# Miniprotein binders against q56419: the designs that were tried, part 63

Target 1, 326 residues: q56419
Amino acid sequence: MEGRTLEEVQEEVFKRHGVLVPKKELEDLAKALEEAGLLLTEKVEARLKEEEEKLKRERPMRLAGLSYPEGEREARAFLEAFRASYPGEGEEARVLLMPHLEPSRVPEVYGAALAALEKTPPPERIYLVGVAHRPLKEKAAALPVPFQTPFGPALPDLPALQALDALLPFELFNTPLAFREEHSLELPLFFLKGRFPEARVLPLLVARRSPELGEALKVVLRDFPGLLVLAVDLSHVGPRFGDTPLTRTLAEEARRRDLGFLERLAEGEPEAALAFLGANPTRIDGVEVVASLLPLLRERKGKVLAHRLDLEAPTLSAVGAGTLVL

## First folded at step 22 (miniprotein)

Design x_1
Fold by OpenDDE base, fold request of step 23:
Structure x_1 (fold): chain B 326 residues (1-326), chain A 104 residues (1-104)
Amino acid sequence: as target 1 above (326 residues)
Amino acid sequence: SMEEKIRELAEKLAKLAQELAELAGDGSDPDELKKKLEEFIRVFLELYELDREKDNSDADYWLQMTIELVWEFMDAFREGNVEDAVELLMYIAEAAERLAEALD
């Protein structure tokens, strides 16, 4: 391999994965980096430092006006439209598994989550557990600051967060910059805050499975009861994730894995759900979250409300999304 | 071995990502920047084309993270978000380093 040219490697990747990074794009990138000037790295570092300092006070919206409306009135209309996209009724949730994918891709799945929230008594606090799409210093992290939403700030439950930190063998309040653009928290939080405006939030990210997190949360939940939300997607298949372009066979396997995973969770068998996935060949996003939260999922029976495998046509890739109540 | 090859590519990718992030700041020769970018993409594609069986190891995790971050880097670039692209290079460097470490 060390002897291959860029063009040869590009051609091979195109043949196998149907993706080409054109040489022109690289030239344009180099030009763009050049035009950005000699101080771009220093500028980025300064920005990151400033943003990290801001994150000590609040987490601003990053996807307002992009994934959801910035204005409250428009945001409420958005929620209503998403709820309308799911024709069914929800069930009361003690644990809610919901997606964090771009809402417009899977509206009925978010609609199902909203339907479940309609049947759920307003919680005092929401344990919002997302997936880290940036490197974390530890297996899990939390950001103990207000998260901005169109409905006002989602305030942290500092006492509960502190109690959780005290039970973990690592510093919970690590890697604040990983939260800055993390959509796995921001997108679900829009829906949750819209439905439960007075609930405090524990924004948590999981990188790698932490059994300690699940055990700690089990203890914390006794003293600080609340709604547990797993903000996770399901299968990630296609070139964007390392596969060949989506085929009927690959899509069927992704759906099989997604539904098999969700159904076993619905039966209160999270270990069986993980075992069913094995090495997780279709890259179910929420696997590390579920593996961390086993003590909270065991013997809880529930219902799968919605599922979708959504195609990203430009990359011929697909992402699974589901809504499960326990 | 496959694992040794992945480790080598990950180390190289991490270095290149860091160098690119630095070059973007120091007013580097456009030709050097282009060359480094081409090398970065080449190394990534070599890593990407390796058919590693998933095993839920730390190496598996960091490999997947690295792949996804590079895609985001390319997306940021296409969208004209140069500052975001440089930030993503820093994350790619970290993820690739962690991948290499997981294979030591």
Scores: ipSAE 0.726, ipTM 0.890, lowest interface PAE 0.8, mean pLDDT 90
Fold by ESMFold2, fold request of step 23:
Structure x_1 (fold): chain B 326 residues (1-326), chain A 104 residues (1-104)
Amino acid sequence: as target 1 above (326 residues)
Amino acid sequence: SMEEKIRELAEKLAKLAQELAELAGDGSDPDELKKKLEEFIRVFLELYELDREKDNSDADYWLQMTIELVWEFMDAFREGNVEDAVELLMYIAEAAERLAEALD
């Protein structure tokens, strides 16, 4: 198998996974890179440096007009439509697990989160914990700036963020670029800010599990109580993620893993939830978040409100999403 | 071993991603860009088809991030966004380097 040409390895990947990277596309890409000309990388580096400095002051909307409406009136109507897609009632949450998958793919799962928020007293602040989709310099990061939304800026809780930073053995604020395109914060924040317009936010990302983060948050939450939100997706299966094309059997396994994980969390047994996943064969998103936050999840019982494994037909892949209240 | 194979491919992928970003910025001839891109994709596909590291969760994390970033790189190209594609090469290089380090 070693020493294969591009054509040989592409043939095997297509047979096993149904994925093709046509050589014509590579030719077109090479031409596009050449035609972009001199200074392309210098321009990119300069833009990133400029954007990093801007992110030290605010985080603008990146998905307005794409995943949700930019205007406030349209955004409120959007929230109402999503709430209507979940006909049930929610329950009060001290901890909410909700997805960050594109909202149009799992409308009832976001609707269940809205239903839970209807039953939840307005918090002074929201600890919003997402999953880093870009490398972080440390195991976790925060961005202590306003995040723009159609409902106005979501203001940072600076005292709570400073307290958290002071308790950690690493610099919390040193990867601002990782927040630039991070949908695991932006998409849930749209829904949270729409429901709790006066709540301040601690926008947090986890890359690798950090027991230090969980212990520090336990301390900070005592002095700065608020709503803890795990903004995570569940199973990721199919060729987009390194699997064969989605089959009925793979989908059933993903659903079983998703629900078993959520149900064990709902029983207040987060260690058992992680143990149930073993090597995490269906790539449940957010295991690093749950593993980081164990001290905040233990003995907290609750309920799974919604779940969906959503097929992404063009990629023959699927992503699971759920709503859990604790 | 499987772990050694993954480490070697990750090191090579990181180097190729760095070299592609540099070639795109200095006006290199299209034959060199094409060859480097083909090798980058070949190495990625070799890595993509290997089994996951079941006993090393740190390596598994970086492998999954590398896979997702490479597909995002291809998506950026298909959308005509060459600057995003170059930016993603920088992230791919870092993720692949960390994958290799996790397997040392």
Scores: ipSAE 0.798, ipTM 0.907, lowest interface PAE 0.9, mean pLDDT 90
Fold by ESMFold2, last read:
Structure x_1 (fold): chain B 326 residues (1-326), chain A 104 residues (1-104)
Amino acid sequence: as target 1 above (326 residues)
Amino acid sequence: SMEEKIRELAEKLAKLAQELAELAGDGSDPDELKKKLEEFIRVFLELYELDREKDNSDADYWLQMTIELVWEFMDAFREGNVEDAVELLMYIAEAAERLAEALD
């Protein structure tokens, strides 16, 4: 093989990025794969087929007991604790940008979202737009089923979803398995359902920017008014994401990019927010969602309520999270 | 060119992910599994360290997903979730194929 051996490339990666993949771990993985036995892949495929059939009827909780409590009483206490992490007051949101990062990492950012929801009249429905972390068959997707939460099922707004599907140049209900583990919907939904237990939901994922999605949503929102939620994270910097270890300079750049992006959105200038990021050198997660939804964001002025660039010490990496009301 | 090198590595990574998933299911020689896994990681690390111009948003998207999926694959193993690791190989193969296609 031309190029470097495994040992050579591991040494370079460790020196430059601080990341190791020890050969002992690879040996242990190979042994574990062998010990799992014959037909492991067919077993996995059968399980995924079963999960896909189940997703035709409902989307079960995947993060209960891990990211938030399983029980309703404990879940309500959890919400109260997160709200208390943000001592300020919110502002009414017609559009809310909130994170999907692990809640315990950015409690005041989720608390700011709760403060905004306190000032927001209960909507008939919530357009919840997350970021696909698995390949989608199209640029965007939805799953028109109840999503389970500790506060009861979040019911889909089927008429609004069907209207949206009819306006798009592709099948909206295209990749059910991509929703199975999608935390960018599940984590914000916990907070939204806890605050608005009667609202129906349009659970949407964006993979790649789709101007068609934004134009279609503009039409659907006129007939089916509701709260638009962009469930997105901001900068992703450090070795987990392909950079050198986090430095003060990289962290300062990430914060500057995050805040400049949010502030331009708050001025009602989403095109300027995207232009400010250029090639998106700090990998702000929300750019594809914002680029899809331009018609819904133009001329909407608002306020940045919270921001944190949160350190992942074991990986020397960081992820930004923010709360913006428009 | 840098883009041609990335395309070639992405194609190889996708093929290795597919082959590794197939080997995991058929009771192959553990030495062959280990060798294939080492080559998969070698190719990934070659891809991971390349510094490319961020001027093709499709390629940028698929590269980012590929990197994150490979780390999730390693995390699944560290957590003892072998079936999840096999599932992730399937997603890695698709993401790496899409990366290669974005650079054709």
Scores: ipSAE 0.796, ipTM 0.905, lowest interface PAE 0.9, mean pLDDT 91
Fold by ESMFold2, last read:
Structure x_1 (fold): chain B 326 residues (1-326), chain A 104 residues (1-104)
Amino acid sequence: as target 1 above (326 residues)
Amino acid sequence: SMEEKIRELAEKLAKLAQELAELAGDGSDPDELKKKLEEFIRVFLELYELDREKDNSDADYWLQMTIELVWEFMDAFREGNVEDAVELLMYIAEAAERLAEALD
């Protein structure tokens, strides 16, 4: 059968999805890889091993100077500007759903999260649950080290993390490198640490739904009460994610799915929220976290404070972001 | 079947990602790198264009991660981040291996 040539498959992909990888770019990439010099991969592997050892003691900022300012004074001004982007009032949260999308793309959605935090008594600890963007060795993971922020280190709640680890059927502390670049923790943490500088943090990632995680967290939260934060994005639509180019119809469907999901969560019905999505055709990012945390979301009623489906014009794609308090 | 085709493409993509990472540090001329990269992209685009019915399975999860990692790999190059591109090839190989495992 031999299969299709690169040119044949590119032609079909372009017709159906509007995506092209020109051979000139591949030539340039090959040249760039060669020009980087001998032992490039060995150098990368050595760097990763060094970073993994470093992550056993602390997680440094990766996005300072890129997504938020490096200095504390500028970081506080940045945080206040985001609050100002949402002119409304928040509500007290025991559970907060907030995005991890680049903050400048959805300023009022982060502003809504800040408005909710204004109404929330400072917690002793924050259970920060993000989405793994790199493979994990298990369905979920934690990294029990300080996470650096412009507002100082976010210290781990080691007793709560150890209690959680003891209740799981797998080792919780299992994939340090997956935390190295994980913006679903770093971006929300900037906002959380800025508002709650004394709170300890449980930095958690979900890869695949883990009912065991939710059951264990329910037990841990009884002895170690705190704020539960689901740091998740919503729909992912367009060629970047495997769809045809974004159309008005696809965008309307993504918004409907996002809002229907959030509204059912706001009614305290997380199973209904998941059922509403069916096979999740718009790739709402948060389904694995919600499916893991069902015992913590049932019968908690609340309110959707903000939502935006944000267009990525260069990729003809869009990503949804929302703020929900429970 | 569709699942068998996806499994075969995922296995091939994983192998190509690993081989491309090995060639990148090997002193190979750009023509050898270009040929391997073209095959990697060809296999990815075949995988990317397949219309698998979504079912919230492990295969859905790993397919989505593989697609996003490959686009991140292209972004890293366009931004001049060659070391990041090599690192991403390692993650692509793992995600594609797990996709293949999820499909048998």
Scores: ipSAE 0.831, ipTM 0.923, lowest interface PAE 0.9, mean pLDDT 91

Design x_1
Fold by OpenDDE base, last read:
Structure x_1 (fold): chain B 326 residues (1-326), chain A 104 residues (1-104)
Amino acid sequence: as target 1 above (326 residues)
Amino acid sequence: SMEEKIRELAEKLAKLAQELAELAGDGSDPDELKKKLEEFIRVFLELYELDREKDNSDADYWLQMTIELVWEFMDAFREGNVEDAVELLMYIAEAAERLAEALD
């Protein structure tokens, strides 16, 4: 409300959401911005421009040494450890739904994805559909350049990407900077490239549901067959996302929605899955991706291999992750 | 209405985010920067505390995007990634603008 002090607003937010942004943090931020000097914005703008130009050639790793090992040998050991975290066997996938959450948070869910990939013949190409966590200019986007991985570059399937672009009512190759830090592609791609080193990739991001994307992909997949990967997370609940702190009730609701969503997808009923979510009160991350890909998900029966709701303790928030094979 | 309030706050937030991004580059008075940052956080928290029912609209999408980006901004700051924080301010400005537009 206009007229409230910062302290009053902080107090109210703390009461409601159990989180406080300390004044000291703001002071430290101001100081850090000050210390960064008079030309920080110009520097950032110049950096962004340079990065955008680089993205015309390749997408470098951003999470190497953070979320996964940079070295190939260590990366292979990482894959093996994640696979070992899932005790079951996988199923052959034509469509794989897998998480893009920080791998260390949900190792067994990634392990389930790896288990499925073990049963999947090497595809010629992978349609990797992630979630845009940055603003896109269009409902969806692609970056038609090599993505760097510890296993070498994941090369784009340019013919298939061009075919897709030709069928869309908007320019597919938009917002390259949105791909720079986008973990919804980078993290799944690590696992996919590690398993299928020779597969070409179509790195796609979805912001808002596009029925046109699903219809276009259906046509493209006929001429350019491959593995479809939905790199999506599930529920996002707690203060980080605008809710109260995680409670047993909230966690149960998140799990109910996650599993109900995945189960309906597993039955080949993606419209029923979306209808089950309604207004999506627990913020299932992949809803826009699924809504875009309805034609590709219909009548495909599959199996839920894993699910986890993972707590981010510092924010008392949680994110759902799952692995589904179709 | 709640939607009108969200729109107003989104517009303010967008402006403040842009101003902060600009001030970070122009060697502005540290006191001014601090004041602007405090105002930014205040406006965000006012937006954040509003209880809007989800409806999967564009407004819902951009509100969620705005909230998540601000959290990322705060995380980047805590980690000492000042350049990333400034970049995130630019994204916050865009998301908040698009939120306001979705409510027009």
Scores: ipSAE 0.720, ipTM 0.888, lowest interface PAE 0.8, mean pLDDT 90
Fold by OpenDDE base, fold request of step 23:
Structure x_1 (fold): chain B 326 residues (1-326), chain A 104 residues (1-104)
Amino acid sequence: as target 1 above (326 residues)
Amino acid sequence: SMEEKIRELAEKLAKLAQELAELAGDGSDPDELKKKLEEFIRVFLELYELDREKDNSDADYWLQMTIELVWEFMDAFREGNVEDAVELLMYIAEAAERLAEALD
């Protein structure tokens, strides 16, 4: 440390990023931690242990009543409203790229995904590949348990998951706690389960690119055919992600990269899509997923159905979302 | 070097995150907790303000995850989810440690 005070560092960050963490917020945090009482850490550790044991049996909903309705009737109305937000028609998907962003931020993008699902014959199984927003022990992971949804549990395809595990050089069933809060699976699964109630699911998370995962999945898909879903967001720009506040220039660059990425995927050129991003300066979320799934994306032509760059006003940040069918 | 500075800050951040999680558990003096939080935020902001060129390396990955987890920590706090905030401190500690390791 250069010996700077908190205030000096805050001032510098404010100048650069336009964001200030108020001292009052720290005081409120300290007070909240104090009020939570003695042994909060022990309580949290005990909770995590209990939750890990529960995850051996099922993955409960975490975002029900927050991001989507908990009740089935209300959940169906929610799906219909999201579908209505997209005025177009979908196309049959063998591969679906869809967002995992908070649904209310990009309703028409989810609506486009629903439109595609309407044109897709019910699959026997769904390979749902999300992004790990928690540390994984391995490059990728799976959770071979039922995922709760308002439409009933999404049941795992255990035979297909076992076949996948057998082909990977690492233990696939790792880091169960990373799945507990992972919205990149929960949010897309709401829409998928609502449309395909009888489909089994392979819930997968990718942390870092694994070429082995794509090759293994290519083999597994021969014996266990299904719908491949990439649950990924696009650009992440602004102070929340380490940039300056959103400007026209930054937003234009984010959109350019998002669309350029999606268009190359739509042409069946996933390597070109990755090359186009280079060092990924706008932080396209799905880059590690796409890099892992190259064998499954090659030569598949499709269509971009929707795209949006959505502003989070409180942080002057934005996240890109898109829907692509292949 | 920039990489050495990031490594040092990541190591400090990891340690502070662990200490905060422990202090939150023991019902420590609010003043001590506040001071530790201030130090944590200072170290984070010093890390956050660094202009590291993206390169899609493991270091790049863990730096980004560390930043995002700290924002989630702040959000959890603002929402009054104190248990989630403590859990996030544990993830911040892990991510920051892995960032430091990626730079060794």
Scores: ipSAE 0.724, ipTM 0.889, lowest interface PAE 0.8, mean pLDDT 90
Fold by ESMFold2, last read:
Structure x_1 (fold): chain B 326 residues (1-326), chain A 104 residues (1-104)
Amino acid sequence: as target 1 above (326 residues)
Amino acid sequence: SMEEKIRELAEKLAKLAQELAELAGDGSDPDELKKKLEEFIRVFLELYELDREKDNSDADYWLQMTIELVWEFMDAFREGNVEDAVELLMYIAEAAERLAEALD
């Protein structure tokens, strides 16, 4: 069904959401696609196949020189500057919730995570659970290869990953391409590897909630103890995410929603935290991770160390970030 | 119903994303590409504007991913990376297909 012309729907979208896709941009894109030449899609498919094969051996840095420094000495200084941006003390964490938002946008939130790590005994391994930003074949995935960092490679804990895979009703290692660009692992890993350079890592992504993942991780953590890290962002509000333009009222509501969610987690009540998000449009990417990990979060009390709702003026949108220790 | 409207738009968006990726690979006339791209954006904006049902968390997940992928597709173009834009069309098609399936 047609319903409306492009011009008609664009007018309504601009009126309600402040979003515009100019026809000139569409003309330029169509021209650019044609000018790229024959076999463009075949070239893309070939590149993706080649990258998938490389990802079966290692995951290279993609954000060095963009989100954090390339060199180790500069990376160490960067890490220390972030710690200094949070003037408080941390607490020991058995579970750490930290963001995956661009670090320069929320420096004190990452600094709070570093403060918590200062109080945390060096773990043998880190269960790093991020959020898939590309479709996964299953509800969750892992990539059992070294992830490169300026501090050296973060080595996978292969026995723990194999034990996890054996307990799941789906193939855990079948979506390597989803890791190629996944900043929800790379950005937190920079901070974690910088603080715990000898810890092995289980790099995990969640797409959709999986009760099976949480139950399996509970078993694996019993036999392979380590630090559990939920690398998640909080509210996503504004036109970038399908909302009306951000107002002061909407920003304050998003902040309250983030803090209410975090505080309920801090009381050891993850089901209540999920229920708190209720009927409101809830664009918190941490929800699927929390819903998967309920058995690991129940009855664990802790503290919210930091929160920021990061405002993006060009998109009239915002993303929340927090640091929680349990 | 609202779910039926979302499902129909998601199916159409997935098909258009796939068709755009194929047209980009076969050296099509820029006018044909432009028409298909305009329809893709029209369908996306129809989907983007709809008030969503909040009682289907699978559909909400895939809808949000679809929205973010389409904006990322536009960002890739604005940054001059046409190959990334084609790659994103493939992910958009998959996300929109899963949105439609979640509403089946």
Scores: ipSAE 0.803, ipTM 0.907, lowest interface PAE 0.9, mean pLDDT 89
Fold by ESMFold2, look of step 22:
Structure x_1 (fold): chain B 326 residues (1-326), chain A 104 residues (1-104)
Amino acid sequence: as target 1 above (326 residues)
Amino acid sequence: SMEEKIRELAEKLAKLAQELAELAGDGSDPDELKKKLEEFIRVFLELYELDREKDNSDADYWLQMTIELVWEFMDAFREGNVEDAVELLMYIAEAAERLAEALD
C-alpha cells in the first residue's frame, strides 16, 4: 500500500490527462453504498443468477427507447431516416464491417451500412460478430437464443451454431451474462433485422483473438452460407480511454489509423491491416475480431463507404466508426 | 520493471474491487468502505496514468477493458444505480486479474 497518496496521484492525473475524481464524489458514493443496506451484494448475485437463466431462453431488448424506438412503425421510420443520412449508393457485401457506436453519433455510417444491405441479396443467415465488453470465459462466445428487436425476434441459426461449437477446442456457449448488456450485438442487429427480417442470426462475441474461431467459421460458412458482419468500432482516443485530452493532432492520428486499417482490409490484406496498427496506439476496437477472422478476410477486396471520428465533448474523447464492404 | 509494476497494481486493484463488493454487501463497516473506495481509486489512477509500451496484446486488451469498466462504474454511481455499480466491481476484479495474469 506504499506509494503516492490519493491526492498526489489525482494531481498528476489531472495535469497529464485532464480528468479528476473528486474526493467529495467518492464520499457520496461510499454513503450511497452504505445506505443501500445489508445484503446488497447478495441481492445483486441472485439477480445475476436469475438473469443468466433467462438468457438461456431469450435476449430481451435493452436499448429500446434509449438508442432506437421500441415500436415497430417508429423503428421502421428510424431506419429510413438513417438511410437518408447517407446519400450515396452501397455495394453488395459478402462481408460487412459496421459500427456498434451509439447510432445518433454516426448516422451516416449506419446509413452507409443500410445502403450496402440494399445491394445485398437477402441471406439465409447473418454471422454477427461483436466485441465483448465484459469478460468472457473463453476467447469467444455465442448465445443461441432469440434476440428481441422492434421488428420481431431475430431467431438463432441453431444448426450452424452447433456445428461451430463442435469445431472449437472450447465450449462456445460459455458466458450468457456477457450478452445481457452487449450493445455491439444489439445495435447492429436492429439495422440488420430491419433490412433482413427473415434471416437467422449467429450472435457471436470476440474477447481476444482466436485463430480457432476463424478456421472453424471458414468451415461452417462453407456449409451454411450467409452474410458475415464485423460489428466493430475503430479508434478510441482521449481521457476516457487513458489518453491526454483530445487534440487536433491526436484526432488526425486516429483518423489516419482508422482509414489505413480499413483501406488495407479493403485490399484483401488483413495481416497488413493489423501490421499497420503496430501496437494499436489508438485502440482500434476491431483488432481482435479481424485477428480472429483472418481466413475469412484474406483476398476479399472491397470499399470503404463511410468513416467518422466522433467527439465525446464531455470527456474530451473520441471514437471512430466506419463502414466497409468486402 | 514497468510490467512488474503494472502486474502488481492490477493484482491489487482486483483484490480491492472484490473487497469493496464484499463490504457493500455487509453495510456494517462505513469507515472501511470509504477507505477501500479511496484506495481502489488511488490504485486505479496509478494504473491509468502509466505510460507503458504497448508490446503485449493480451495485456493491452485487459488493461483497456479495466479502464473502461472503472469509468462505467463511476457512471453507474452518477446515475444513481448502486446495484449496477456492485455488478461492475465484479467485472473489474475479473478484468484486472486477467491483466495481471497476462503479465505473469
Scores: ipSAE 0.824, ipTM 0.916, lowest interface PAE 0.8, mean pLDDT 91

